# Ledger of designs, part 26: VHH binders against q04fp6

Target 1, 166 residues: q04fp6
Amino acid sequence: MKELRIGRVINTHGIAGELKIDFNTDFPEQRFAKNSELLIAGEKLVVQSSRPFKQFWLVKFSDHENINLVEKYKGEDIFINERKEPRLSEGEFLVSQIIGLKVIDEKGNSIGEIADSFHTGANDVWTIKKSNGKEILIPYIDQVVKKVDLQTSTVTIELLEGLDED
Short names: E, the ipSAE of ESMFold2; O, the ipSAE of OpenDDE; V2, 0.75 times the mean of E and O plus 0.25 times the DockQ between their complexes.

## First folded at step 20 (VHH; framework vhh_lunsekimig_d3)

Design u68 (at its last look DockQ between E and O 0.18; V2 from the best seeds 0.00; counts 0 for: pae E 9.6 > 2, placed apart)
Fold by ESMFold2, look of step 20:
Structure u68 (fold): chain B 166 residues (1-166), chain A 123 residues (1-123)
Amino acid sequence: as target 1 above (166 residues)
Amino acid sequence: EVQLVESGGGVVQPGGSLRLSCAASGFTFSSYALYWYRQAAGIERELIASITLGGSTNYVDSVKGRFTISRDNSENTMYLQMNSLRAEDTGLYYCAAVYRRYKGYGTETYDYWGQGTLVTVSS
């Protein structure tokens, strides 16, 4: 189990127990979702509600309905434990996020669908299943994988000479 | 916290049908590809069906045309419709969600498993 810092309480907001969060996660909607368990000042707190506010996130915790109950958290770091979901660094994905994405080239032509992944000593390798039933392997490096777009379920790659070989 | 709970197993006659459900909680369901495995007595657990985030499905040959995997992200539930059941389909059926870190390590980890639901096809 490892604690993962996802932000800091910078101030209270209003009188009903909302805290203004300067977050350093790319996933604030997920991390601050209702019923999330966060660690602040060694205390486990359960999110009752949250919402975006300018460049910050506003979070209200169960049983903390009054500003007087939450003023003590000003300046405290906010943590989660990684039991719920693993921390992903920039450029990292879960296997479940990658399998099944449509693979296109930079011109938009369909190449296939991601079927699998594995790690070599140098980099991750993704298996693409083509419409003809053959599979090709591509390295997950910046020269080959240009964009991973989870919202559109697509991966844009540049096919280098030799990557199509069995 | 994290849960995968299978249901819908039971005893059925050859040629019959069952629908299995896998109810998920405690994680971002829509971000995972999901899997059905089965295990007959004395045999290693085998993958039989999978479904991606985009809804693409894959099946082992022994169940193609008879089993249909599906998912409903709004209900956090995956299904396996099993038709034309045979005695060989008898076993424990497990749902799974697989966690693996692409950049960190060359290992596959099955982080989330259900407890299994028993399907018995008897004459």
Scores: ipSAE 0.011, ipTM 0.203, lowest interface PAE 9.6, mean pLDDT 77
Fold by OpenDDE, look of step 20:
Structure u68 (fold): chain B 166 residues (1-166), chain A 123 residues (1-123)
Amino acid sequence: as target 1 above (166 residues)
Amino acid sequence: EVQLVESGGGVVQPGGSLRLSCAASGFTFSSYALYWYRQAAGIERELIASITLGGSTNYVDSVKGRFTISRDNSENTMYLQMNSLRAEDTGLYYCAAVYRRYKGYGTETYDYWGQGTLVTVSS
């Protein structure tokens, strides 16, 4: 298992050893949780505390409770060795969990496969690739997406008028 | 806790068949795209087959028509049926579970790997 880059140290924050981190993980609250082990500049550091700060995260590490002890980490990338699955709430999915799922209607008829997912600002939109190669877009709302079953890799949908562009 | 364990490797003659298995545990198997890699002596590891969450498969040209990748989410197992084996198919075969997500300034990739199973094709 290779190391995963989850952010970069931008600067120190205060004098108590907090680092300001520009993160690229979707799960900073989990990755920077207390007792999490991170790799910075080849050193294993254990998170003592963390909190969001604007678009960044502030992280304090055990045995590094002074700015003088953490200045050397400025500009360094942050990695994790173990890639545990993130915890998701009900109805939440990773893009990778959605892509590739078979799409069927409520009668069990095959419609296509999820090809992509993106956020519009209001709702997520999924791209369905039909067997004929054409694509349609559907909003991820209860009215359209009736069931997501990851065990069977199946999404059940009800197409609304105007959603079928074919 | 996360494990991928390959099995089914062995020694076969050219033209023979093998069926590899990859048993997974410790993670949500059905949420990952699955891959078979192989590494022959002296060369880099290569991707040879993949299967999506929905069951769509892809193969490199060298194994196309001879190898078949499949998955059983109920058993948390991936398979590789290898027919018409050739000497050049010899190598250590790895299974991998991967998901990727693009965010911001890069692609975030999560992957789990097995220890590999040795396939030797020799007369």
Scores: ipSAE 0.025, ipTM 0.392, lowest interface PAE 3.5, mean pLDDT 86
ESMFold2 (binder alone), look of step 20: mean pLDDT 81; pTM 0.786

Design u69 (at its last look DockQ between E and O 0.16; V2 from the best seeds 0.00; counts 0 for: pae E 11.3 > 2, placed apart)
Fold by ESMFold2, look of step 20:
Structure u69 (fold): chain B 166 residues (1-166), chain A 123 residues (1-123)
Amino acid sequence: as target 1 above (166 residues)
Amino acid sequence: EVQLVESGGGVVQPGGSLRLSCAASGFTFSSYALYWYRQAAGIERELIASITLGGSTNYVDSVKGRFTISRDNSENTMYLQMNSLRAEDTGLYYCAAVYRKYKGYGKETYDYWGQGTLVTVSS
């Protein structure tokens, strides 16, 4: 399955074929842009127009210009085929960029090396393998990770209480 | 284009072994947590094993000690080594890759799934 759920049709809007969408995408303007291909009830539909409406989006599909043509979509989930890797924003990293970086404190003292990265729902967590073979977990948050410098292959952290075995 | 392709399924006797592969393409493989699911007839799809970006693993109790998940980032491939197979392990096995990007008013997840590979354990 290559489908990403981006919302749900909650009702029709007006008589000219607009559907009211309760969306859960970060990018509704892009996802519901004209000519976007969406999947609803197993059917491929092409967006003709869309607009924001309060906390919802209103979407009209090509060849669906009447309420009678779209009532059947009420309550259906909306999907897209996502075939491209998500674009990274500032402060986001690929794991391949992170593994092996030297971890230092704000004074430059060596702490260890990044060995692992995973997501726990709230934030990324990085595993640091210390020179003594012990490992600590740190959250990737501004209070802990102060700087990631890919040019020097270093990560500067401020170690919070309870993040170390000692 | 993101693709996940399972292979290595087949028919084996109880107590036998199989090694499943999940070949990935079209994304930065090392950026994703990876999962194996299985689906037996009449049952909901069940998570059975996971592996983090750096190789930490987790298993459901019914397969722990018998199955081993692993990943080879240089070949963009995840594996499931299945030992001591039982009749109840019969099912369709799927790999999945998950990447979450958090943003306050919308919380997309990127869930990519393969088409599955069939494992049949019978005498």
Scores: ipSAE 0.000, ipTM 0.248, lowest interface PAE 11.3, mean pLDDT 77
Fold by OpenDDE, look of step 20:
Structure u69 (fold): chain B 166 residues (1-166), chain A 123 residues (1-123)
Amino acid sequence: as target 1 above (166 residues)
Amino acid sequence: EVQLVESGGGVVQPGGSLRLSCAASGFTFSSYALYWYRQAAGIERELIASITLGGSTNYVDSVKGRFTISRDNSENTMYLQMNSLRAEDTGLYYCAAVYRKYKGYGKETYDYWGQGTLVTVSS
């Protein structure tokens, strides 16, 4: 298992040892949670506290409660050693969990497979690749996506009028 | 906690068969696309087979028709059936659960790897 880069230290913040982090993780609230272990400049640091700050996160580490102790981390990348699965709310999925799911209708008929997922700004949109190779787009809304079963790798959908472009 | 453990490797003669297994634990196996990689001596590791959550498979040309990838979500295990083995198939074989980037999302990626199992094809 390789290290996962989750951000970069931009600068120090204040004098109490907080670091301003430009993060690229999709789960900063979890990755920078208290007691999380991060790797910076080859050192293992434990998060003492963290909070969002504009488009950044401020993170304070145990035993590093002074700016003089953390200045050396400026410009350093931040990694985690173990890529633990993030906690997801009901109805939330990683893209990796969605891609490849078998798509069926409410009668159990095969429609296709989830090929892609993206966010439009309003709703997530899933791309279904049909058996004939054609693709259709569906919005991830309750009206269309009735069930997502990761155990059976199956998505049950109800296509609305106008969603079928074939 | 996360583990991928390959097994089934060994020494076989050309034309022989092997079945590799990859036992997974510590993560939601059924929620990941799965992959077999191999690395021959002095050569960069290469992707040779993949299987999606829905069971769709893909192979590199060099193994197409000879290798078969499959998954059993109930057992958290992935398999690679290797038939008609050739000397050039020799290498360390890795199983992986890998997240890849797609349109519009995927800044954070995940890839779990096994330790590998050695396959030696020699007369």
Scores: ipSAE 0.034, ipTM 0.377, lowest interface PAE 3.5, mean pLDDT 86
ESMFold2 (binder alone), look of step 20: mean pLDDT 78; pTM 0.768

## First folded at step 21 (VHH; framework vhh_lunsekimig_d3)

Design c62 (at its last look DockQ between E and O 0.28; V2 from the best seeds 0.00; counts 0 for: pae E 5.6 > 2, unsure alone 64.2 < 65)
Fold by OpenDDE, look of step 21:
Structure c62 (fold): chain B 166 residues (1-166), chain A 123 residues (1-123)
Amino acid sequence: as target 1 above (166 residues)
Amino acid sequence: EVQLVESGGGVVQPGGSLRLSCAASGFTFSSYALYWYRQAAGIERELIASITLGGRTNYVDSVKGRFTISRDNSENTMYLQMNSLRAEDTGLYYCAAVYSKSKGSGTETYDYWGQGTLVTVSS
């Protein structure tokens, strides 16, 4: 079995069978494109139409053009048949890829290593464990993270004022 | 091709044991956090055990001391050793592999799921 979860049905929207979807995919416009096949509650549904709605997507499915037909999908996870790992875009990394990378400044001075990564709601935050054992948090933004080189296992950063509390 | 296949389910008496396996293929297994979920009839799917990339485990209270999750990255397989099984453990057990992408705009999580294996604990 190869089901990739791409979101969850939050609620119905309107009476025409649209579902409000909290999506978890980089390509919602592709995943929810017309004629796309999604798996909800073990059923294969075909997208009839879709549109963004705030931070969500509204999706209408073929043969489900009435709210009464889609209420049962509330709270259900949405899956697709994915045969490959999601493609990483430039500047995107798996957490597993960044953990353990050596952190240096733009002058090549050693700072520490990436110890963890978490999402704050706006940007990812990386935890750097310094050689002295202390940890600092840096936002994964262009102003701070200048280069990620997986071949050399090195992250180049520019520490902003206040990020280093030593 | 990405695939997760659970096995090891079956019928067992209370107090018995089962060992579930989740065989993975088609993706970098070692890069994923792994989870066992279960869904009893009429009940919402629940997370019961997890193991991080580094091998840190976590369990829901109801299975602590009875269930053990483990992973073998060399075999691309996750296991769930279930001991002292109870009737309440009856359900469809799913394995999941999850990884998160880190990016400037935030973290995005991807979940692969198996079809599940049925565990029935009954006298």
Scores: ipSAE 0.036, ipTM 0.292, lowest interface PAE 4.4, mean pLDDT 85
Fold by ESMFold2, look of step 21:
Structure c62 (fold): chain B 166 residues (1-166), chain A 123 residues (1-123)
Amino acid sequence: as target 1 above (166 residues)
Amino acid sequence: EVQLVESGGGVVQPGGSLRLSCAASGFTFSSYALYWYRQAAGIERELIASITLGGRTNYVDSVKGRFTISRDNSENTMYLQMNSLRAEDTGLYYCAAVYSKSKGSGTETYDYWGQGTLVTVSS
């Protein structure tokens, strides 16, 4: 397996060996769980405990009970050995899976096709290229996106007022 | 066998321009979101520009209007056009590639990084 970057040590936290992590994973609770093996500065470290802290994660490693043992990790990237493919939960898709899907309404009428996806806060936005060349933006939320069917290469949406007016 | 190789760095006067390239191999380039980071001496590595699979770009305020990120999927290469360079743009510039997901944060489980190319803005 390849090394996969999941964050960076910003600073120490307190004197008992906690490190403050700016993480880049959708799965911080899993990645920083007790007994997880992380790679920092070429060393394998085992998580003893962890907890969320604002937009960061605080992580303490086994046998690293003192700030003097962990200060050297400040500024270092954090890696794991993982499979190539990310783990996807229900309702999650790789953007490469959804680009090109045919977008239809609940009656089966063609609206367009998916052209891109990007993140805005807690909601993703999908762009739809219409046959007239215009693009519209829809939020990826249950009220708008009713079904994603990769087997038939279709996405069913309910088009809300204002989404089609641009 | 994943590789990201930056090039195009160098020494330039304030107000000058450079174009950085990031050549990629060993993965399906078109399936990854792409990023430029920079690191000045004594400063943490910072994200400066990103581009999605569909070509949507984002920039930090300090480079907006001066830098342009682009990608050429047929050549497996990402670019950063840097104009109106300032002394504070001096640093080591890295490219990175990650899987892009819908309905999650932008942090995917595959991060690949280049070794960096040095940009020095001085006269």
Scores: ipSAE 0.070, ipTM 0.494, lowest interface PAE 5.6, mean pLDDT 79
ESMFold2 (binder alone), look of step 21: mean pLDDT 78; pTM 0.771

Design u70 (at its last fold request DockQ between E and O 0.22; V2 from the best seeds 0.00; counts 0 for: placed apart)
Fold by OpenDDE, look of step 22:
Structure u70 (fold): chain B 166 residues (1-166), chain A 123 residues (1-123)
Amino acid sequence: as target 1 above (166 residues)
Amino acid sequence: EVQLVESGGGVVQPGGSLRLSCAASGFTFSSYALYWYRQAAGIERELIASITLGGRTNYVDSVKGRFTISRDNSENTMYLQMNSLRAEDTGLYYCAAVYRKYKGYGTTTYDYWGQGTLVTVSS
């Protein structure tokens, strides 16, 4: 199977080219992220913007910023190509690469090690195993994760109130 | 070429056991979080079990204590041990492999799916 069905266009939404999508993926926020490529009616479309809408998602595609340009996609299934493993571009890294990295604070103090990662509805959450064996969960957001340095195998974090409760 | 192939499905009586396998190829298996989904007739696909890169497992309540998800990175295979099967466990079972790519704080998700293996629990 080359293509995976991840949803269907239900209808247009508004006049700005947004499509209302009934999705069949557990990761719609990522699947419909900006610059994502989707296949609809045999055409490759690039996501310009997206947002949740009730149990659906509204997605706008590049070069399709008008309802007249997207009417033809009504009722069409949405696919992704899953034949090839994605490659990393410059500045990109995989979740798998952060596993085992040393975690320090901004002062350089050791906090622990990245033990795991999992996805929530909104963000990835990393599990840090502290030296005392306790685990803390941190969201992968700019307020908490300040730097990921794969060269030094180090993650710099700022712990927010409530994250370091023992 | 990326491929996920489920196997091990079949017909069993209530209380029986099955072991599903998901054989992966064409991608770096160890870099993916793994999931088992199932879809019963007339019902939307549901996540039933997951295992993280670190080997941490999670189950929906309906299968807790009965199902066990595991992974063998050396064999590029994910398993689902299904014990004490019930009629309501009947459905098409899918395996999925997912990883996330980061660029800054932006993320892109890649997920691969098998075609499914049918599990029928019937007396």
Scores: ipSAE 0.720, ipTM 0.860, lowest interface PAE 0.5, mean pLDDT 90
Fold by ESMFold2, look of step 21:
Structure u70 (fold): chain B 166 residues (1-166), chain A 123 residues (1-123)
Amino acid sequence: as target 1 above (166 residues)
Amino acid sequence: EVQLVESGGGVVQPGGSLRLSCAASGFTFSSYALYWYRQAAGIERELIASITLGGRTNYVDSVKGRFTISRDNSENTMYLQMNSLRAEDTGLYYCAAVYRKYKGYGTTTYDYWGQGTLVTVSS
């Protein structure tokens, strides 16, 4: 299996087995999540906990509870060898599943259809294409998107002042 | 298994053109936002172009009007057409695919990366 490099161990951190990682993934929270299996120096290590630290990520591995067990990893690259698409758990759905859904307001009036989605750091933004060809951008937050119903292929939103300017 | 493989890099004179390809496998390609990054020697990787699930494109100012990102969902391939190349465009070019899922209003994001293809602009 081909390995994917996701960072490098820069140093140890503290005495309890945390390693400071200079990561090269844009999504370290998921890559270093608890129970992730990483490869360092050809060894498979399982993440016990992780947290952000300045521009780095701190990671502690199962059965590696002190600095003496992890100091040997300083300077080593970090890989993963499992490149499977993550499974959907109960209550989860793909961002792609919202494309094409019909958008209605809370009164049932048709607003348009979801044409696209993109991430802005804090939340996703959805584009709604109206029948007149104009687009509305809405944030995917509880104040705006009230319900996503994949069974009926509908999304219910509350239009905020200034969002509908056609 | 999610895989991304870049190709089409090479050596080109200033003002020349190259077309990069990113061949994807092991996932539902149309469900991913796609990105081109580049990394010049000694600096951190930078995002240069993106294309959304719906086909909306964005570019960093330094490549606007010269580079064009596109995707062909039927061939599971993303492209970067690079025209009017400059010495500053030299570097390793990486494609990335971003998977997003929702749980409630929370978004979980995974990135997948290729190995890179080298572009050298030199005379």
Scores: ipSAE 0.436, ipTM 0.722, lowest interface PAE 1.6, mean pLDDT 83
ESMFold2 (binder alone), look of step 21: mean pLDDT 80; pTM 0.784
OpenDDE, look of step 21: ipSAE 0.701; ipTM 0.846
ESMFold2, look of step 22: ipSAE 0.435; ipTM 0.725
ESMFold2 (binder alone), look of step 22: mean pLDDT 80; pTM 0.784
ESMFold2, fold request of step 23: ipSAE 0.422, 0.418, 0.401; ipTM 0.739, 0.739, 0.730
ESMFold2 (binder alone), fold request of step 23: mean pLDDT 81, 80, 80; pTM 0.803, 0.798, 0.796
OpenDDE, fold request of step 23: ipSAE 0.716, 0.713, 0.716; ipTM 0.857, 0.855, 0.858

Design u71 (at its last look DockQ between E and O 0.48; V2 from the best seeds 0.52)
Fold by OpenDDE, look of step 21:
Structure u71 (fold): chain B 166 residues (1-166), chain A 123 residues (1-123)
Amino acid sequence: as target 1 above (166 residues)
Amino acid sequence: EVQLVESGGGVVQPGGSLRLSCAASGFTFSSYALYWYRQAAGIERELIASITLGGRTNYVDSVKGRFTISRDNSENTMYLQMNSLRAEDTGLYYCAAVYRKYKGYGTHTYDYWGQGTLVTVSS
């Protein structure tokens, strides 16, 4: 199986069969383009029309032009049959690429290395393993992570009060 | 071509054990965080276990001490060892591989899913 999750049906919209979608894709206008095939609740649906709606997208599917026909999709995840792994654009990097990077402060002092990363509801959190073996957690935000340099394998951070108990 | 295939499901008696496998291909497995989900009949899909890129595991309370998630990057395979199975563990088990890409301080997530493998715990 090669399904890629690209969103979730939040609710129906109107009575004409439109679904309100919380999407998780960089190109919703392409993913929800007319004639696109999506997988919802194990069914293949073809996009008839779509439009942005606030932070969501409204999508109408062929042969589903009535609210009664789409009610069952509420809360369902939306998948596409993705065949290729996403590629990186310039300036982009993966979570996997930060694992093991050296962590320094803005003065160049060594702090430790990135040991792990995990996602929270708000931000990703990185685990830094200090030289003394202790671990600290930092949020991946501009206030803390100042620079990620994959060429030098270095992450520059500014520790906020309370993040370092040592 | 990206692919995730679960296996190892079946029928087992309460107290029994199963080992699920999720075989991955077509992508850089080691770059993905891995998850096991399950969905019982009439119940919403739930996350039950996860393993980070750094190998740190997390479990929902209902499976703690009974289930063990692991990954073998050399084999592009994720496992779920299930011991002391209970009737309430019955369901369709899905593996997921999550790919996280940073653009500035923004994050884009891609998650691949398998079709699932059925686990039935019954006397």
Scores: ipSAE 0.661, ipTM 0.827, lowest interface PAE 0.5, mean pLDDT 90
Fold by ESMFold2, look of step 21:
Structure u71 (fold): chain B 166 residues (1-166), chain A 123 residues (1-123)
Amino acid sequence: as target 1 above (166 residues)
Amino acid sequence: EVQLVESGGGVVQPGGSLRLSCAASGFTFSSYALYWYRQAAGIERELIASITLGGRTNYVDSVKGRFTISRDNSENTMYLQMNSLRAEDTGLYYCAAVYRKYKGYGTHTYDYWGQGTLVTVSS
C-alpha cells in the first residue's frame, strides 16, 4: 500500500544514461535486475541493465540512453510498489512451483526430485534429493536445466561433469 | 495487502533469551525465502539469519550457535530464538520475505519488510 525506498540517485555516470545509485537494499542484484520496475520522481522506469561499481550500483533504464535524459534524476529517491503480491504474467512461474518436481535426464532416467532453491548472486541453485537421501546442487541456467514442465511435474536436466558429486 | 509484523522484542539481561516472531499475511508464505536482519544505532542493517523454502538455514558467525531461525508455514510465521544474548545484540530486528519468479532464465525479485521489533540487552 506504500512505496518502499530502496536507494537514491547520487549522480550520472558517463554519457550513455547510467545512473550511480546509493542503495539501501541488501538485494541490489535482484532489485536492479533487467526488467525491474522502479519509481523515481513519480515516474515508472524499467531497468535495461545494471552492474556493481565500488560501493554503488550503476543502472540504465529503457528509453533513457543518454545523460540529457537522466540528469533530472540526480538526488531523487528510488522506490518500488511493495504492498501487493506480484501477479504472474504469461510464461512466468514462481520459484516455489519447482519444489517437488521429478527430475529426469534427457533419456528419461530418474535423478531425484527438487527439494529446495536458493540464490547465489549469479544464478539460482536448485537442490535435488536422490532416493538415498543424498543431494545434488545444480545451477538454474540453460546449460543445465533444459525443460521445466509444470503440466507433467517434471524437470529435464543435463548433468555436466562435476555437478554430480557424491 | 502484504504485511510482515515482528513481535517478541524487549529488554533482557546479558545471557538471557528472547524469541522473536514475524507474522505474515497477504501472500503465500511458503513461497518465500525468509530473513532476519538487525540494525544497531548508527550502523547499516545487517543480515543475521536466513531460511530457504526447503528449510535450509544460514547464520552469520556472530550469532551461530546462539540464534535459531525457523518457519511454520501452517501458521504463516517465522521465528528467531535468541539465546546467550550479549550487549552487542541490541538493535532493531527486521524480518524480510523474498519472492522470486522466473521468465525463461530471467529472475525478478521482490522483498517485503516488517517495521522491526526492538531488542535491548543491558544489565
Scores: ipSAE 0.399, ipTM 0.723, lowest interface PAE 1.9, mean pLDDT 83
ESMFold2 (binder alone), look of step 21: mean pLDDT 81; pTM 0.800

